# VH-VL binders against GTPase-activating protein and VPS9 domain-containing protein 1 (GAPVD1): the designs that were tried, part 21

Target 1, 239 residues: GTPase-activating protein and VPS9 domain-containing protein 1 (GAPVD1), of Bos taurus (Bovine) (a5d794r147to385)
Amino acid sequence: SYLLQVLRYLIEFELKESDNPRRLLRRGTCAFSILFKLFSEGLFSAKLFLTATLHEPIMQLLVEDEDHLETDPNKLIERFSPAQQEKLFGEKGSDRFRQKVQEMVDSNEAKLVALVNKFIGYLKQNTYCFPHSLRWIVSQMYKTLSCVDRLEVGEVRAMCTDLLLACFICPAVVNPEQYGIISDAPINEVARFNLMQVGRLLQQLAMTGSEEGDPRTKSSLGKFDKSCVAAFLDVVIGG
Short names: E, the ipSAE of ESMFold2; O, the ipSAE of OpenDDE; V2, 0.75 times the mean of E and O plus 0.25 times the DockQ between their complexes.

## First folded at step 7 (VH-VL; framework fv_rolinsatamab)

Design p5 (at its last look DockQ between E and O 0.76; V2 from the best seeds 0.00; counts 0 for: pae E 4.1 > 2)
Fold by OpenDDE, look of step 7:
Structure p5 (fold): chain C 239 residues (1-239), chain A 119 residues (1-119), chain B 107 residues (1-107)
Amino acid sequence: as target 1 above (239 residues)
Amino acid sequence: EVQLVQSGAEVKKPGSSVKVSCKASGYTFTSYYMHWVRQAPGQGLEWIGEINPSGGETNYNQKFKDRATLTVDKSTSTAYMELSSLRSEDTAVYYCARDRWYDSYFDYWGQGTLVTVSS
Amino acid sequence: DIQMTQSPSSVSASVGDRVTITCKASQSIRSWVAWYQQKPGKSPKLLIYKASSLESGVPSRFSDSGSGTDFTLTISSLQPEDFATYFCQQYNSYPYTFGGGTKVEIK
């Protein structure tokens, strides 16, 4: 594939030559990231993998008809009217209010963590059908950047994982319609919100150890096995 | 199927009290607030109050706080509304209505109970 | 208390007509409004909640719009079964209050 050749070229001449390839990739606007997204979106084998992997957990999320899994206390409060707030949390400004809000946040966080673990499970289970072309380019990225003295192997692995989640998996989680994963069921506002939350948290898992993560989700990260994402990458690139 | 079945019509004298019942079925009774709303003949809807069947917490419209009493019997999944010191102006159809504790809109209603206050 | 002023009190319309009902709150209630349909001798039925969320089973010809103090319920194409009285409700603050109702009757 000509696109694969270009992507490999960009690994050598854009990522490898960058003073901070991780930051470059995180911005998502570099030539490599853009072309990687385009390539993955046009790949039939990728569509098959995403459908096989994400259809079930997404359908479960849709059927469960969960409330908004909001984990930002301020935004959580704003989702309720003043009367509702009084009923749910008590007097504004009171210790009880803060406690009740936190309890709801914790509950939502727990539910979100459970969902994300489910997604991770399916990712690991279906990695055997991961697209060969994507596997190859990620492997090339890993091999090339691992030879750069200024980059630690762990950092390179994190970059590869981040790329896969940010540019391939999470977009499909957030917008499954676009990727043909869900076509027969409408996704309402609540479900869409929760899919976005799942996507965000998945992305945060890829960024474990990074200071660039969303502070609001950092507390949730401790509830995950730190090796869960690493295991996925190991299967993708062969360890 | 969710159902709210209310007690029958009542005819009362001024100064007396009335107690209307609302039997719930088809859902977990303690998971939803029960509201009471009345409607005078040819008039709009007026909110009386709400009760949490789980803990018994209540909120009342100030207009009725001294005369209305909301209670529940969890064993029979029945909500009650008692209104004392009845006046002719209290003549209305009284509804029980279900609400999740954080929704505040009413998705299921009883069939209504006509309470007539006359001399 | 928050007053909900509903207009018009009544409207005569024909099948297929577009019907618009307005509800004005005495103060801002953001989007905490619900709409109900009531037929004679029947209890109210929930139509819309949380601004633009249709209750299950409610036809798509029903829609609402607005925020703050001004809210609108729209029936895009009136059907025979839609002749009824409609009410708005605010749940921003206690006590919950309703509009005075709009009777949609056949012309």
Scores: ipSAE 0.690, ipTM 0.909, lowest interface PAE 0.5, mean pLDDT 92
Fold by ESMFold2, look of step 7:
Structure p5 (fold): chain C 239 residues (1-239), chain A 119 residues (1-119), chain B 107 residues (1-107)
Amino acid sequence: as target 1 above (239 residues)
Amino acid sequence: EVQLVQSGAEVKKPGSSVKVSCKASGYTFTSYYMHWVRQAPGQGLEWIGEINPSGGETNYNQKFKDRATLTVDKSTSTAYMELSSLRSEDTAVYYCARDRWYDSYFDYWGQGTLVTVSS
Amino acid sequence: DIQMTQSPSSVSASVGDRVTITCKASQSIRSWVAWYQQKPGKSPKLLIYKASSLESGVPSRFSDSGSGTDFTLTISSLQPEDFATYFCQQYNSYPYTFGGGTKVEIK
């Protein structure tokens, strides 16, 4: 299509010619990023892929009776009144207080990991249904930028992951109503917070997916199915 | 679904005591604090106290601390409020209410138990 | 104890009207307020908690605002089922305390 040709030209003349193309992509205001988002938003096969992949895990999140899955201890504490803090955590400043806060953080982390692994499972299930025109664009970006001497192959893979997650998948995770994935269920503030947490963790996991082979399981990333996210990227850029 | 069913209305003499029951169903009884709140006829609401069903921990409004006793029976998922040394001023509807996720505000309430203390 | 003072004690209003109910705390309670609706002969029903979070099944015409000592509940377009008494509750500090109530009546 004409839009695909323009996107390919922008890879060549905007991204390839940039001194720091990853920074340009992450800002989200370059012509490539804007046009890619517009193209993917108008693509029916993209809507079908996003719905097939995201509808069920988002609906599961919406029906679960969870509060904010906050993992920053200071932000967690700020969500509660002094009376609530005393009831939940005990005397402020005590070892018990710190232990109880950490226990709630750990509980929220475990719930968030389980939730993200559900999203990863649906990504795995739908890997080969990824829209062919989007696969082609990402593949063209990978091939073109891999020829640039100043860019390591790992950095080019990270740029492809940034594009797929930041410009395509994660916007639909955090705003599923805008993408037609959820039409008659309201997304309240708690659900949106938790969906944003999912989006952030998916991006983090994809950027660090080459950490397999560590003999220890102490890494927080060891709890996620990171091989599935990396395999998804490989199908998209290798196809 | 979630239900809090209280015992029936009671008429008491001054100086006696009353024990109101609150049977919980439709949720894990030990995961939520139970509160007791009263409402004198035509008046506002007054918090009496709370109990954690899992360990029996209580916190009372100081006004009632020496007269009110909150207990639970985990085997029957039932909370109890006992108020002793009754006075005519204790005439009110007494509610049990569930603390939402230990958040200190109340998402489910019992139907209320009218306690009348007549001279 | 933190005293919660509601005003007005009653409001006469018509369907479609905007109704505003205020609640003043005797001390700063930041944003730790919940709002309840009570119909005659019935138990209170939770409307709003946690910094303007609506309870499940509560219509979006209900909202609140305020911090510190002054809080408001707003019904943006009054409906027939909204005629009831409304209470605020502070949960900043023990003992938890309620406002005296505001009865919303047919004008």
Scores: ipSAE 0.282, ipTM 0.740, lowest interface PAE 4.1, mean pLDDT 84
ESMFold2 (binder alone), look of step 7: mean pLDDT 91; pTM 0.934

## First folded at step 8 (VH-VL; framework fv_rolinsatamab)

Design q1 (from p4 with heavy chain N59Y; at its last look DockQ between E and O 0.86; V2 from the best seeds 0.00; counts 0 for: pae E 2.2 > 2)
Fold by OpenDDE, look of step 8:
Structure q1 (fold): chain C 239 residues (1-239), chain A 120 residues (1-120), chain B 107 residues (1-107)
Amino acid sequence: as target 1 above (239 residues)
Amino acid sequence: EVQLVQSGAEVKKPGSSVKVSCKASGYTFTSYYMHWVRQAPGQGLEWIGEINPSGGETYYNQKFKDRATLTVDKSTSTAYMELSSLRSEDTAVYYCARDRRWYDSYFDYWGQGTLVTVSS
Amino acid sequence: DIQMTQSPSSVSASVGDRVTITCKASQSIRSWVAWYQQKPGKSPKLLIYKASSLESGVPSRFSDSGSGTDFTLTISSLQPEDFATYFCQQYNSYPYTFGGGTKVEIK
C-alpha cells in the first residue's frame, strides 16, 4: 500500500528526526498521526476489529449507567440541583457533605476503573484479529524508534501504545456511532460523558510515566495493573 | 411491576385528622424517597413533603409543616401521611409518589390518589 | 418559594397541531424542571425530566427546551391520546412547586 509506505516514510523522517517525538505525537497534529488516523478509519479490517472489541463493553455501559461517572468533586456537585444535593450529601458546608461527595466520587472512580478494565480485557481478547496493516506500521514505528539512542525502549513502547489508543481505539470509544459500532441505540448525554471518561482513562494508561493528564483521573490510575495496557501492545507487536 | 396503592376516600369534619396510607410494591421500598402531593378539585398540584423510608428523614413544605406528619412502616412497605386540623381548603386528592431515582425529586410512579373531603 | 407560572391555562387544538406550553420560574432553576401529563381521574404521568430526558415509553413527539427561568414543552404533532392537562415542576429547591397546569382540549 502506498499509504503504508508514506507512513513508514513519516516514521523515518518526521518522528525519528524529531527532538521530542513523544510530544510531537501527543499533539496529534503531526503528519504521521493525522495520516495514521485517516488510514485506520478507512480500513475495513479495523472497523471489524473495533466492532468486535468495543460493541459489548459499550453496550454494557449504555445499559448500566444512568449517572454521570464524574470524578471531579466540584463538577459532581453541579450535576445535582440544590435540593438533590441536600438529599444526597446533606447540609452544604458540613463534614457530612464533603464525606458524601467523596464517597460518590470514589464510587464513580471504582465504576470507571471496572469499565476500563473491561475494555482492556476485550482489547486483549480480540488482538488476534488486529488489523495486519496497523500491526505492521506500529511494529515499524517501534523498531525504528527503538534504534534511536536518545529514546528509551519503555518510552518508545509508550509512544506506540499512546498512538493506538489516542488515534485508533479511543476515538471509537468516544464516538462509536461514527465507527458503526453502535447503531441500534441512541447514546444520550450521560452515556457520552461516561464513554469520554473511559476514553480519557485509556489514554492516560497509555502514557506511562507521564505527568500529563486529567487530574480528576490521576488517582484512578493507581488502581490499574501497571502492565495492563502494555500487555495489549505486546500482543500487537510482540513482546 | 412498581405499584403504589393508596387507602380509600375519606370524609372528615373540620378540625379532625386524616391518615392516608400508600402501600408500595415491586421495588425496594427503602431505596426511594416517597413524596406526597395533593390536588384540589380543578386545581394544580401542591407538594406536601417527602420522607426517606430508610432513615425516616423528612422534609415538609413549610405550608404543611405544623399539620402534616409523614411516616413509614418498613415492614409493610407502607408510607403514611397524616394531616391534622383539617379545613375545607384541604379537600383534595392526595397522592403518594416515588422519586424516579432515590434522589431525583421528580416522580415516576404515583398512587391512584385518595380523595379527602372536609365538610361540616 | 419558587413560583412556576404556566401558560396558557388552556389551549384548544386539533389532531396534528403543534402545541407549545410555557413555564416561567420566578428565579433561575437552571434545568431542573420536569413535565407531567394528567388525564381526568388519573394520576400524573412523568413525561420529561432534566429538561431533556424523555421518560421511558414517552413518544418522541414530546420535547422540552429552556434553561434558567423559561421552559417550554412542545408536542410536535398532537395525537388523540394527548388531550390532557400538563404540568411543569421545579426540583431546584424546596419546596418543590408545580405550574398551574395547561389543559389541552379538542378544538
Scores: ipSAE 0.790, ipTM 0.945, lowest interface PAE 0.5, mean pLDDT 93
Fold by ESMFold2, look of step 8:
Structure q1 (fold): chain C 239 residues (1-239), chain A 120 residues (1-120), chain B 107 residues (1-107)
Amino acid sequence: as target 1 above (239 residues)
Amino acid sequence: EVQLVQSGAEVKKPGSSVKVSCKASGYTFTSYYMHWVRQAPGQGLEWIGEINPSGGETYYNQKFKDRATLTVDKSTSTAYMELSSLRSEDTAVYYCARDRRWYDSYFDYWGQGTLVTVSS
Amino acid sequence: DIQMTQSPSSVSASVGDRVTITCKASQSIRSWVAWYQQKPGKSPKLLIYKASSLESGVPSRFSDSGSGTDFTLTISSLQPEDFATYFCQQYNSYPYTFGGGTKVEIK
């Protein structure tokens, strides 16, 4: 396939030549990132993998009677009317108000962590049906970039994780109807918000050792099953 | 299935009081605020007040504060609305209604309504 | 108290027509409005709540819009089961208040 060969070429002549290839990849504006997205979106085996992996956890999210899983306390407060705030949290400005807001943030965070770990579990469950052509591209990235003296092997593994999670899986989590994963159920505003929260956290998990992390969630990253992400990568890179 | 069943229609004299009951079933009674709303014949809806069944905390529409009393009996999952010093303009259908969620302030389940007629 | 002024008081319409109902709040309430349908002899039924969310089982032909003081409920293609009275409710501030209602009738 000529597209696979162009992707390999761009690994050597665009990413390998970059001062910071991981940042270039994550921005999503370089030629490799654009072509990889187009290739993966047109690949039937990729659609089958994404559907097999993501359909069930997304459907479970859609049928749950959950509200927005907001974890920013200021945005959480603003989701409620003044009357609702008084009912939920008490007198604005009081210690009780701040405590009740934090209790709701903590509850939402626990629900969100459980939800994201569910997605990670389905990724692990479906690792062995990962598309062969995408596996080949990841292996070419690993082999080519491992030869670059200024790149530690841990950073090369992190780039492969970025490609799999941030560039391939997360776009399908955030917009599953555009990827054909969901066609038999509507995605309401709450469900869309919560899917975006899942996508955001999956991207944060892919950013090991990066200075670009979202500071609001860095302290909670230890709550996710990072060993499942590492196991997924090992299967994909190892062949 | 969530169900709110209200007591039957009542005919009252001006100056008397009425107590309407609302028996809840199919959900955890203490986890949802209960509201009371009335509707005069051919007219719109008017919110009377709310009660938290867990602690008995109430909030009233100021229009009714001195005349309305909301209570609950947790052992029977029943909410009550008492309106005193009745006038002819209090003739209405009285509804109990449950918060959609315990914090929502809009109502997904309503009782069937209780007609209270105040006749001189 | 926040007054909700609803108009029109009645609408005569045919099946398939587009119907719009308006509510105006006496002060700004951002978007803290809910909408109810009440059929003759029945209790009100919640249609739309926070962020234009449709209650479960409510057809997609129902929608709302507006913020601040001006709000609308739209029925894009009226069906026979939609002939009813419709109410808005604000939940910005105590006491919660309702619009006066709009009766949608067969023309």
Scores: ipSAE 0.480, ipTM 0.819, lowest interface PAE 2.2, mean pLDDT 85
ESMFold2 (binder alone), look of step 8: mean pLDDT 90; pTM 0.928

Design q2 (from p4 with light chain N92Y; at its last look DockQ between E and O 0.69; V2 from the best seeds 0.00; counts 0 for: pae E 2.6 > 2)
Fold by OpenDDE, look of step 8:
Structure q2 (fold): chain C 239 residues (1-239), chain A 120 residues (1-120), chain B 107 residues (1-107)
Amino acid sequence: as target 1 above (239 residues)
Amino acid sequence: EVQLVQSGAEVKKPGSSVKVSCKASGYTFTSYYMHWVRQAPGQGLEWIGEINPSGGETNYNQKFKDRATLTVDKSTSTAYMELSSLRSEDTAVYYCARDRRWYDSYFDYWGQGTLVTVSS
Amino acid sequence: DIQMTQSPSSVSASVGDRVTITCKASQSIRSWVAWYQQKPGKSPKLLIYKASSLESGVPSRFSDSGSGTDFTLTISSLQPEDFATYFCQQYYSYPYTFGGGTKVEIK
């Protein structure tokens, strides 16, 4: 494929030559990232993989959750009316209020962690049907960047994982309609929010060791198996 | 099927009290707030108060705070609204209504209403 | 207390007509509004909540719009069974309050 050749070229001449390929990829605006995303979106095998992998966990999310899984206490409070706040949390400024808010935050966090683990489970389960072309290009990326002395192998793995999540998986999680994963039911605002939360956490998990994360989700990251996302990459490109 | 069945019509004298019952079925009684709303003849709806059947916590419209008492019997899944010191202006159909969620105070199920007539 | 001013108090319409009912809150209630239909001798029936969500079983010809203080219920094509009184309700803050109602009558 011509596109694969171009992508390989970009690995050699854009990513490898970069002083900070991780930062470059995180911006998502480099030629490699853009082309990778476009390539993946146009790949039929990718669509099949995404549908097979994400349909069930997304459907479960749509059916089970009627509330915003907000983990920011301040934003959580703002999502409720004054009357609701009184019912849920009690008197404003009270210790009880703060406690009840935190309990809800903790509950939402737990739910998100459970959801994300479900998503990861499906990803791992269906990795056998991961698109061959995407597997190849990610493998090329790994091999090429692993030969760069200034880059640690763990960092390279993180970059590969981040690419897959940020440019391939998470976009589909956040906007399943666009990818044809969900077509029979409208996604309301609550569900969309929760999907975005899942997407964000997935991305953060890919960035293990990075200080560039949402502080609100840092606590949630500790609840995951440290190797959960890494295991996915291992299946994609081999250990 | 969710059902709210209220007690029958009442005729009361001014100064007396009335106690209306609302028997709930078809759902977990303690998981939803029960509200009381009244409607005077040809008039709009007026919220009286709410009660959490689980803990017994209540919130009242200040207009009725001194005269209305909401209670529940969990064993029979029945909510009660008592209104004291009745006046002619209290003549209305009284409804019990369930909120959709314990923190969402719009009402998805209503009782059939109980007419309370206050007359000399 | 938050006052809900509903208008008009009554409207005469024919089958097939578009009917619009407005409700104005005395202060912002964001989207914490619900709409009810009430037929004579019957209990109110929930139609719409949170200014966008249609209750299960409610025909799609019912819709609402608005945020803040101004809200509108619209019946796109009035059907014979739609002749009734409609109420708005705010559940933003205590005490919960209702609009005065709009009676939709046969023209």
Scores: ipSAE 0.765, ipTM 0.931, lowest interface PAE 0.5, mean pLDDT 93
Fold by ESMFold2, look of step 8:
Structure q2 (fold): chain C 239 residues (1-239), chain A 120 residues (1-120), chain B 107 residues (1-107)
Amino acid sequence: as target 1 above (239 residues)
Amino acid sequence: EVQLVQSGAEVKKPGSSVKVSCKASGYTFTSYYMHWVRQAPGQGLEWIGEINPSGGETNYNQKFKDRATLTVDKSTSTAYMELSSLRSEDTAVYYCARDRRWYDSYFDYWGQGTLVTVSS
Amino acid sequence: DIQMTQSPSSVSASVGDRVTITCKASQSIRSWVAWYQQKPGKSPKLLIYKASSLESGVPSRFSDSGSGTDFTLTISSLQPEDFATYFCQQYYSYPYTFGGGTKVEIK
């Protein structure tokens, strides 16, 4: 379509010509990013893919009787009343208090990693129904930017991952009702928080090797099934 | 299906003691604190105390701390509240109630209540 | 001990009315309040916890608001099954304390 040709034009004349094209993509405010989002939002096959990939893991999260999966120890403490803190952690300021808080942080991190791996697993299951039009434009980005001498191939792969996860998948994870993924179930405050945590970690995975990494998140990144993300990307850019 | 089933109504004389039982079913008994709350006829609710069935740790409302004793029997999934030195103002319905999950301090399941009447 | 002063003690209302129940704490409890419904002859039922989280199966016509010392439970459109007594509970500090209750009656 003419819109796909405009998107290809913007790869050539906006992204390729940029001093820092990866930063442009991550910000989501350049013409390519805006048009890619608009194109994907109007594409029925994209909605089918997002629903097939995301509906079930989001519904499982909504049914789950978990609390906030908070990983910052100070924010975790403040989620509990003083009475609850004494009950859970003991005397404030003691070594036991600090140990118990860290145990809960570690438990929440493990649960969050399991959640994110579940989402990655559904991505793997649905890799081959990824929309052809989106596959084409991502492969055009890969081909065009791989010819640029100042860009390493690993950086170009990271940019394609940025586009797929951070600009396409993650917005639907964080706001599934706006994308029609969830239509009948309310998303309570705890579920919203945990979906945002999933989205944050998926964005960090998209940023592999980036300066933007949160040290806390970087320590957790080795626990994710990165091979599924890499396999998904290989299918998209190799098709 | 979570259920808390309490022992039957009791009539006691001032100065005596009462022990109310609360048998839990439908969930892992040791994973949730059990609380005891009372309600005098036509009146509001009053928290008596709590017990962790896993290790037996208790916290009491200071009003009751010398008169109330909370215990559990893990083998029967049963919690007990004993109140000694009864007075007429202790006449109330006594409830057991379970913490909502994750160390909460508000209660999602309640027993049917046990009326304790203290009269001479 | 933190005293929870609940008002009004009773309210007469018709089906469809908006009903507002107020609970005032004797000191700041930030947001750590829960709300219960109790029908005659029955045990209390949790409605709202963590200031604004609805318990599973509770209709969306129930909501709460407030922070610090002043808290409000609202029933946006009263239904026949909502005629009951309502209690607030603080869980900021030991001992946990309840409001005196508000009885919602048919007018």
Scores: ipSAE 0.447, ipTM 0.800, lowest interface PAE 2.6, mean pLDDT 85
ESMFold2 (binder alone), look of step 8: mean pLDDT 90; pTM 0.929

